# VH-VL binders against q96il0: the designs that were tried, part 274

Target 1, 167 residues: q96il0
Amino acid sequence: APERGAERRDTAPSGVSRFCPPRKSCHDWIGPPDKYSNLRPVHFYIPENESPLEQKLRKLRQETQEWNQQFWANQNLTFSKEKEEFIHSRLKTKGLGLRTESGQKATLNAEEMADFYKEFLSKNFQKHMYYNRDWYKRNFAITFFMGKVALERIWNKLKQKQKKRSN

## First folded at step 9 (VH-VL)

Design B13 (framework fv_ebrasodebart)
Fold by ESMFold2-Fast, scan of step 9:
Structure B13 (fold): chain C 167 residues (1-167), chain A 120 residues (1-120), chain B 108 residues (1-108)
Amino acid sequence: as target 1 above (167 residues)
Amino acid sequence: QIQLVQSGAEVKKPGASVKVSCKASGYTFDSYAISWVRQAPGQGLEWMGWISAFEGWTNYAQKLQGRVTMTTDTSTSTAYMELRSLRSDDTAVYYCARGEFYDETYFDYWGQGTLVTVSS
Amino acid sequence: QAVLTQPPSVSVSPGQTASITCSGDALGDRYAYWYQQKPGQSPVLVMYYDSKRPSGIPERFSASNSGNTATLTISGTQAMDEADYYCQAWDTSSDHVVFGGGTKLTVL
């Protein structure tokens, strides 16, 4: 029914993305946020006459996107799992059940949860530092190749102008 | 089709140097890096280093720093690995393998391997 | 610097599921990659980015990376799968590729 709105299409075939850029797109397209990583995927336009340098840049950007998606999907899953384990452990120590009498998940107060967040951040500090280091390296490489592609395009435009003047 | 073809087997005396070549075909050579990986008889894989084909950026394994040099010739789509001051424990099959030109690489195509034997 | 630890050998009967583990600190923040090597041949990439399968690799191959342990799983193992398997990761602290010691899979 229209007024209730939503269709119950919770699953897509394994490996199929619902993200799809407009047909005959001549530029990159940004999709909706991924459920697991909460990052927006980019679908890269591939020109028919893509130069080797343009291909290198595109592949680097695509692989950086996949790396980034996997990192955050795994990080979010790890956070959720460890949070539940922490809550379970603390409730067990207090002799409390995992659910309230109303059937909702039992929770810890903000002070108790602050201990978890501090531990999680400290435990994952090195992992996040390595993520940032790799992110900087990847962006340096992307910027470098973006510059090379820009110079190639400028050179091609200059060559085109000179040929036009020579004719 | 993508292919990496290496030079033939070498027999060297201790203290000598060896230079192995790896000729690439079927892809844009300048868009990738070449890594070198060796395997001593009956042993596992040991990464030696990589070189980005166009830029010539190199990164060598700490254990081999000072003894190894990697180069490329973009005009012939060929990568080279030179190992100096050879010891008997450098006896191994040496592989070249195609990888990405940045960190977090994997090796999707491998050469056939070059056996280097170091003996008196 | 970083070390990836694999069991030296794993044995399975044909049709059984083989599991090969790879453990190390690098796997906590880096992707795992897997290679198959048959006697006298070059290694072949069988899994990349923890769980992605290259074109041409049978669907019976799968992999995961959880915490500091990556696992390569071969379902319905066949005699042709008998080989040495190596895991690989990137060691951020040294900026170097690290291989596991290798696992000899025997199908009997």
Scores: ipSAE 0.000, ipTM 0.504, lowest interface PAE 15.9, mean pLDDT 82

Design B14 (framework fv_ebrasodebart)
Fold by ESMFold2-Fast, scan of step 9:
Structure B14 (fold): chain C 167 residues (1-167), chain A 120 residues (1-120), chain B 108 residues (1-108)
Amino acid sequence: as target 1 above (167 residues)
Amino acid sequence: QIQLVQSGAEVKKPGASVKVSCKASGYTFDSYDISWVRQAPGQGLEWMGWISAFEGWTNYAQKLQGRVTMTTDTSTSTAYMELRSLRSDDTAVYYCARGEFYDETYFDYWGQGTLVTVSS
Amino acid sequence: QAVLTQPPSVSVSPGQTASITCSGDALGDRYAYWYQQKPGQSPVLVMYYDSKRPSGIPERFSASNSGNTATLTISGTQAMDEADYYCQAWDTSSDHVVFGGGTKLTVL
């Protein structure tokens, strides 16, 4: 089980190698959500007879997962930090404490928070645009290699059928 | 009653490591951060770092980065602070303290302190 | 890192008002917090969020934060108020807690 308390808040975790599939697993499996990115990591099954093309596809998918995890971990940490700073600043301006009378964290109303969300999205527009561009490029590449792997598997099956017919 | 109870005094040689514990009771452990603050004899308060009991996020004072590690065990409501490569100028009373929010912490409850003496 | 400056000592007669200042750039944007420490004891929070008093702290304790200077005020000072007083703020640029150097309050 994962243990808390070992990571800096500004460090984006890498997570794929943290999770091991069950020893008898012959399929990909999905782990629990990463605490920073809130994305579920996928651990890829490696066949004994993995082709070079299949290996390239798997590595591309793993690299894309790591890139995606890193992006969202950083985004979520930045969002949480800036949100807390915004809340503290507004509460101080209003002359209010950081805790309610019941001792819970004080919050702002929906109208006040809407200003923060609008500013955050506007400020990060270019970063999110580049993320979407890279995401589409990576998905195109993955789809392309998935097609190549599918064609390789079809070809291998056809060759196997031809050998059986020749007997 | 809210309490933070720390482990007992330690005497260490230069180069050794020390691990101080801080057991919390009387509140929901995950709802608050724990900070560590030390005080050399006759000197003022020096902040060492904090840990979020819920997320496990840590933030350490720059001068201690690489020598200090803070952890928590939520099943026992205990925080730990390990300081490595001890020097004579690490001789101090080490306090754990319950903190508020991660980016604007203050300390409403303090442990009783743990004296760590570093001498040959 | 950022520095909070306090006078090293303040002396008052019993029943008089003591004023302890704390100055630093961090106080312009962040809350001030105050702690009392008696010899051989742990610090005790006496003021938080610039001017709020925790339950159990006498009403003769008050505080303010204006510009880059926070002030702890003790009205009708008593012998039991003799202690070291520390101010604290958060430094956003370093993500660090900053303590003042401490002020020794003497009641003569």
Scores: ipSAE 0.000, ipTM 0.457, lowest interface PAE 21.2, mean pLDDT 80

Design B15 (framework fv_ebrasodebart)
Fold by ESMFold2-Fast, scan of step 9:
Structure B15 (fold): chain C 167 residues (1-167), chain A 120 residues (1-120), chain B 108 residues (1-108)
Amino acid sequence: as target 1 above (167 residues)
Amino acid sequence: QIQLVQSGAEVKKPGASVKVSCKASGYTFDSFGISWVRQAPGQGLEWMGWISAFEGWTNYAQKLQGRVTMTTDTSTSTAYMELRSLRSDDTAVYYCARGEFYDETYFDYWGQGTLVTVSS
Amino acid sequence: QAVLTQPPSVSVSPGQTASITCSGDALGDRYAYWYQQKPGQSPVLVMYYDSKRPSGIPERFSASNSGNTATLTISGTQAMDEADYYCQAWDTSSDHVVFGGGTKLTVL
């Protein structure tokens, strides 16, 4: 048990990666993949003269990223937990120990794991369906506001040109 | 629905050992880990260690290494924490708390706590 | 020094916004978690993954983590929010969970 404790300490999973963009960045910054969600987080640049519409778009993109990160972190953790539970149950049913002679986790072959993957996908079908629906809704909203921001910027250019012409 | 129920209060003499139990219900015991956290009267929270219910892997706080042992019994969905060579400064409420099956975790459910008093 | 540092106490009037900070190098690379503890009761998770709120926790609770400082914010503070609050993070150097020293929130 002491040897397992020592080895376990050395092999403990790393926490979720955290990062911040350089303070003087004038563009969005993309970080390394999160350990749990396996998605690359984006830190958004905030302009000094950000309009209310631009702020709404940025916040929507930030909220969507947080939602996406949370969903996949939870999904990956659920998968890992249920996989370990399934393996434990099958090993117990076969009368086998949880660890091999070498002290590594006992595992099942691909054919034995097929039942788990089938069950996991079936069990999570509705959850994935709602995720896809919400993902499309969020991307539609983002695209819509991107269009509004583009139109606002065109309008501001026209308005600025008119102001310069009056001088 | 999810509940962690701990054993009752204990009074021990210095040098004795205490073993606290934590019975889990309402979830698949093997899918989560259990941490033990203690709190001396009027003091803050101190993490003691973690055990994975599935593998039985443990990670103990350095200050307690050699004095603490954590175990689980999956057939009864119960976790145990034994603390040996008790000192007066071990007087505390001891909590079990559910976390991820790995030790880099947060604690979403807590037991009610077990008061352990160490005095002569 | 403590790995995670919290102010010992914070006082607010009912309806005011309370802010509780938690500072430490671990927070630059790790998530912050927050717990509420009322006298004679077990801690209750109020915030996780820096800014996420568990089901059942009022919307007036929010949190952030920027640089090495995590902040728990309680808007429109109520008498029922009076409690001790603890932050938590993973300390990579010790390979252990660490808690802040706790902050007693008083609602006058």
Scores: ipSAE 0.000, ipTM 0.461, lowest interface PAE 18.5, mean pLDDT 80

Design B16 (framework fv_ebrasodebart)
Fold by ESMFold2-Fast, scan of step 9:
Structure B16 (fold): chain C 167 residues (1-167), chain A 120 residues (1-120), chain B 108 residues (1-108)
Amino acid sequence: as target 1 above (167 residues)
Amino acid sequence: QIQLVQSGAEVKKPGASVKVSCKASGYTFDSYGISWVRQAPGQGLEWMGWIYAFEGWTNYAQKLQGRVTMTTDTSTSTAYMELRSLRSDDTAVYYCARGEFYDETYFDYWGQGTLVTVSS
Amino acid sequence: QAVLTQPPSVSVSPGQTASITCSGDALGDRYAYWYQQKPGQSPVLVMYYDSKRPSGIPERFSASNSGNTATLTISGTQAMDEADYYCQAWDTSSDHVVFGGGTKLTVL
């Protein structure tokens, strides 16, 4: 019988880029652009004494990165597939073969391709608008939690200062 | 290791309220949200709402606005869903399910379900 | 109207390929997710982010999302695949999770 399973969030972000950050990095590492999404991945440094709030912020940033990379990887794949289908369809309509006499892949001129780009952008306008909205919402949440982490660190320093003054 | 364990079946009269619990274990409770999904006998899945465990952010399905309240108790890693002014068409199996984020999410772990029967 | 539409039932013979569709405007903007539910059991995640398979789910399961239609495909269908299948998406306009009506897969 097939084993039922659930995907774990924590395995997702690092799998996509397959780059190797420097050993024993004491800060976040930014890698080269991913081949599918064309976005630079971030491998986050995990401190030894990470608080639950710091963990929440890190995981929120990791999840946002995975979401962002998945969106653009899928968008780029969809664009490539639909572009090829459009070219094939237009060549067929014109009664042309898929390859030139020299064996090269047949292409459309810039004017013909402009129709595809206009259609693709129009068709995906809502998707891109919702992406931008969600991107801003996610960055607001990250900023909010960054503020909470900063306040936690200030509070901890204040507690340490009071303890030293009391002693 | 990761488990969501729900409270037992309930039988309620129309107009009453029910409160279902969902005890989480095996993960950092504060880092995830919990959604509630119900399923009437022989019917499909209906999303009721979600709560983000640490902050208590909630989002409820419009159909249930004013009748549902979702809460969490971080000290016991337990989520709660209270449904008020019960009607016969609220008879369903109620599931809690773990979601990673407060908006776009999928449900990787589900509770066993709690049957709530509303009858006169 | 239903936000996500699925056929109520699909029947296949063992070893054949089953295709279950899920259609709705939300899928043009958001990811599709799929769940398998057997009688008396909780749903189990079988596909996420349109086409990604969770650990423990057989390679026979695949999925796609093109335009407003997501498709769950089960190749070499087995008796153990007989279940109800539900698609899920996030409806950005309402800020709500929505499920499809479910498809009963019968393997005879």
Scores: ipSAE 0.000, ipTM 0.466, lowest interface PAE 20.2, mean pLDDT 80

Design B17 (framework fv_ebrasodebart)
Fold by ESMFold2-Fast, scan of step 9:
Structure B17 (fold): chain C 167 residues (1-167), chain A 120 residues (1-120), chain B 108 residues (1-108)
Amino acid sequence: as target 1 above (167 residues)
Amino acid sequence: QIQLVQSGAEVKKPGASVKVSCKASGYTFDSYGISWVRQAPGQGLEWMGWIDAFEGWTNYAQKLQGRVTMTTDTSTSTAYMELRSLRSDDTAVYYCARGEFYDETYFDYWGQGTLVTVSS
Amino acid sequence: QAVLTQPPSVSVSPGQTASITCSGDALGDRYAYWYQQKPGQSPVLVMYYDSKRPSGIPERFSASNSGNTATLTISGTQAMDEADYYCQAWDTSSDHVVFGGGTKLTVL
């Protein structure tokens, strides 16, 4: 069995997909995955002296998170719906009921389901390409602004270092 | 050595409550969570819930909501699981297992199991 | 509640490769985990994060997760590998851990 280090606890209140970050956090807070998107939301810490550039970066990251979450929520919902329709269609073709004797949903074996996965991936190829294009564009913008914020922080530290040496 | 040691077997009557303990050692207890998983005779594994060892946040299986309570005592590095209003179909081996996160959790270390028999 | 479907049993001869599948919606974008359970014993983690092997687990164990199907593969299967195997995933819609029904691996 693996031994994890003393890792950060990534916990949330029981029975909720919506999260509430700690009242006073000096760091970004990462919540549990959203029910539909499977993405972990990030609540961004806002420092007292946030620069306009830092604010722009934070808002860009928040907007990108919302965009990403909506995309994956829709993707997962579409996948689940089409998978259910595929299973029902195949069971009907075989003359089988939609439920087992125990009352559980009847399923197809892994070999039969492979046909669905292949079809789903082919059908959604262009949608995935557009998502990747937009994700790269957004990630490039975020990286660019992260670089600018890093340079701003380096500049400010150099200015403080100069001031302390002269004082 | 990481180890989870559970309390001994219990025999209970229908309608009674049972409280199983799980003593952890060999790691920083409050950095992880504990899940409880049960297994009826001849059947598979059924997840019951998870608790954060430090803050006490819980997540219970919907089927057991209202009947199960999980707690921890960080001073003794012990987790507890109490199941109320016992029925004959609650007869099972109950395991505690170490899991780090509320979700995406996997169980790298397991207790030895506690047999709970519900009968007269 | 979401279901993870495993074959009830798999039989192999010593030295042959055993493959145990696990299928379900949750595996499409969540990690698969695998446990080995021998009679009268607690489950033991044998695979985590789809394809990672814990320290102490023999190299003959490997796993993958593609689409909605996770596969545990045991190459050069030995008599000591005879056990029940369970897959596990997180079900996002219910905020619950879900286990597969288990597969009894027989080596003879």
Scores: ipSAE 0.000, ipTM 0.458, lowest interface PAE 18.3, mean pLDDT 80

Design B18 (framework fv_ebrasodebart)
Fold by ESMFold2-Fast, scan of step 9:
Structure B18 (fold): chain C 167 residues (1-167), chain A 120 residues (1-120), chain B 108 residues (1-108)
Amino acid sequence: as target 1 above (167 residues)
Amino acid sequence: QIQLVQSGAEVKKPGASVKVSCKASGYTFDSYGISWVRQAPGQGLEWMGWILAFEGWTNYAQKLQGRVTMTTDTSTSTAYMELRSLRSDDTAVYYCARGEFYDETYFDYWGQGTLVTVSS
Amino acid sequence: QAVLTQPPSVSVSPGQTASITCSGDALGDRYAYWYQQKPGQSPVLVMYYDSKRPSGIPERFSASNSGNTATLTISGTQAMDEADYYCQAWDTSSDHVVFGGGTKLTVL
């Protein structure tokens, strides 16, 4: 049977995702979501005889992953911090404490929270626009190098086939 | 182990051209790019441009467009930077530096620098 | 012509924490990188991807990037840390690398 080195991902009965160790480390595999970015990292397999072009593609993909994870980690942390500060500010303005009579965290109604979401989205519009632009540029570059690697692999296979015929 | 070795100091007259070389060793040359950064005496760092070693793709600083050309020779693992129509304000130490990728790069290894003096 | 702004000089006593800032629009959506340059020497990468430290750089070096301001922090500053420090980012509007003007760190 075909060998699988990729991570086997499974969802527990409770809805919690599982991280299953790869059976063999001979393929790319996917890790658990990063605490801050909430993105799953990909661990790239390095072939024994990786070509310079294959190495360039792998490094571009690794660098793009790190760039992507860092962007979303920063955005998620900023969102969480600003959301908490917004809630605290609004509660203080209303003369309310940070906790209810029962000891629960005090909350704002949906209409008030909509103000925060609108402000956050408008404030970060340019940042997200540039992120999308760069995401497309990086994916274009990755696709281009993937095409070059595919052609290289085809040409190498053709060379091997010709060599076998020549014997 | 990773090393970038640049050509020696140059003295040029205004209007001349200079070509600086940068020989890489200790890594797979084709997998990285080379940037050129200059520094005038007593001044800060100024990025000149970037070249991907294998593809030959270049990106030049707008101020230098039309005056600078970057090339590579993968057979000798050497990068070149040619600057034309030299002026007195081109007097600087010129560095080559290894970068990972086009568009957003940082420089993990630097050459020793090449002093280019443009005078009289 | 977007620029990165650094203070021209920062002075600290040995053992104190040095803080070098770098401000510019590019830092809002791009990584910050930091270089150390001693007189007569090539620059050395000391921080990359906002907060990552290269192998061989002492743990007393740390960095962050928040909003449009990146900060290089040197804890327990030593005489050997006296140098010029440059920040770097990618300028999306020009599609070019941009360096800060440099900060001379003096350890008195």
Scores: ipSAE 0.000, ipTM 0.514, lowest interface PAE 15.2, mean pLDDT 81

Design B19 (framework fv_ebrasodebart)
Fold by ESMFold2-Fast, scan of step 9:
Structure B19 (fold): chain C 167 residues (1-167), chain A 120 residues (1-120), chain B 108 residues (1-108)
Amino acid sequence: as target 1 above (167 residues)
Amino acid sequence: QIQLVQSGAEVKKPGASVKVSCKASGYTFDSYGISWVRQAPGQGLEWMGWISPFEGWTNYAQKLQGRVTMTTDTSTSTAYMELRSLRSDDTAVYYCARGEFYDETYFDYWGQGTLVTVSS
Amino acid sequence: QAVLTQPPSVSVSPGQTASITCSGDALGDRYAYWYQQKPGQSPVLVMYYDSKRPSGIPERFSASNSGNTATLTISGTQAMDEADYYCQAWDTSSDHVVFGGGTKLTVL
């Protein structure tokens, strides 16, 4: 699938010039919102002396970002499709055409749309519950590895200080 | 260097409980999760659950919820899987496997397996 | 219902290319992983994160994941590649790891 292919984790967004940080950048870079997910991607700076633990944390953050992007892109597409189907069904039930005299798509008022939003939320309750569970689990793992990286960096700095002191 | 060594084969009667151990070596035990996967004779792989050694956080397969308990002992770098109320269809080889601490995990190292036979 | 579907068997002659497929909705938004299992042995990871090969796995092993179908490809298949192959993914709806039913690869 084109949408899936474009957002696949192993295909990560390396081809777009607008999303590349300056070659002298030593920090993470934040891009513009994705067309489908409406989330801003983060492009992570990779230090030359990255430890295995730092690499694990970076990959975990990158994978979580890609997962989050795919989830919201899919949700937004599903919402738009089902919204259009609902409007079409309601207009057909009323014996109305799909277009106004001006050629614009016919629409329903906010009160009529309230039924759709209620049904969509109810129908997708379990999916959003699983999303929240995954989100908490991923953030828990990221927090855990952030702590481990922080401790590693503190230990390495103390080790370097001791090394300098003995010279 | 990295090894997962499991306890020996068990023979149990229906209704009994079994506790399989998995001793890890060659890496920092609390840095990786441990999953348990079983395989009935001639059948495929079935995931049972996962545990984080550092936090003690667990996630169990829905089918086994209420019958399985996973624990770890950091001082001995050992993971445990206890399965209660054994039935004949629990007869399987039980594997422990090392994975990541998040949902999108893969199993890079596996124990040798423990055969658990449940018969009357 | 099966979350991940694999063909039960694939046969190939020595030196030919074997292709093993794994299909399911979970593969649309999750990574595919592949394991090789020989009789009486533990599974061995042969592919991870859709297309990455672990250290020690021969270069003749490759994989892809497109749409809802992941494919494990073994080029120049050897007798030693004869085994059961399992795909794996995370199923968000059940909050569980799921395995495909397995494919028996026969080299003759």
Scores: ipSAE 0.000, ipTM 0.457, lowest interface PAE 21.1, mean pLDDT 80

Design B2 (framework fv_ebrasodebart)
Fold by ESMFold2-Fast, scan of step 9:
Structure B2 (fold): chain C 167 residues (1-167), chain A 120 residues (1-120), chain B 108 residues (1-108)
Amino acid sequence: as target 1 above (167 residues)
Amino acid sequence: QIQLVQSGAEVKKPGASVKVSCKASGYTFDSYGISWVRQAPGQGLEWMGWISAFEGWTNYAQKLQGRVTMTTDTSTSTAYMELRSLRSDDTAVYYCARGEFYDETYFDYWGQGTLVTVSS
Amino acid sequence: QAVLTQPPSVSVSPGQTASITCSGDALGDRYAYWYQQKPGQSPVLVMYYDSKRPSGIPERFSASNSGNTATLTISGTQAMDEADYYCQAWDTSSDHVVFGGGTKLTVL
């Protein structure tokens, strides 16, 4: 398509860090882990001669990255919030303050925290199952298009070789 | 600039079929999906289905399965939605909308809508 | 199948904060999306992936999704924000897009 060189808008979801790639990069660039999702963002290089099929693959990878980043940012935020609420609730039930005698933040022992982890995992089981299902579907699609791009490149290479042999 | 332009209003008798077109411009057509959403007078939005532009993969709403067919013509960057065995309750404004390639989608650009009136 | 419930109407005075809720089981494990529709016009995407704002949408628009309830918030509401607002989610059990019933926002 003649629309080569179209740049992706730099839009970060709430809770996901923005990053800036090297100015003159000619390849994909990997950033530091996001504070909220703990995932490394990828800046995709857009070649001037990108085919429609290559654009489709890149877009699918970009959308999958954004979906993945947002899922884990939201999940980590929810986990942190519910963990804090659980700790405060259990300390209140035990008649304990939020601070120790040394002035440090009060914590629950491993046995008490096991109850929270079990409840959180159980509560979020369907959400995680849907995430895994979608993750597999998206990776299948990405693999499929990677294969198509590879075949396109082989075809173009053969076409170039035949042209060179004939001329 | 990205634009979706739909065919004009249609008036049909019960039992007839209607085929609405949606011509895309300003982007690489075969890199996105197209969804169809309708809105009956005074009612909300109802999703009808989705089609991938290049592969022609489809996913139709259960209520419309068997009555709706979605197709694309990549040479003209046009999507089509055909609805058969029309009933009076099919009277609605029909929208095409650009979606993500994959089927968990949202709609970033919409056509202007096509009014389909089904009356005796 | 899956249902997303919105209040039929919300009224605010200019400059006040409007909140539109959308509730349904699908929102517990799927993203919320929001559309604005003015009379005689096509819907316009105003929020996606629960809380992301598209380029060109004013900063006064924000959104969240907690538990089974998504909320669209418009701070400093202006007359131009008067419209119908629809939420959307994906229903994995039916593999379908579902829309809320819509909320008419009146600014007077």
Scores: ipSAE 0.012, ipTM 0.626, lowest interface PAE 8.6, mean pLDDT 83

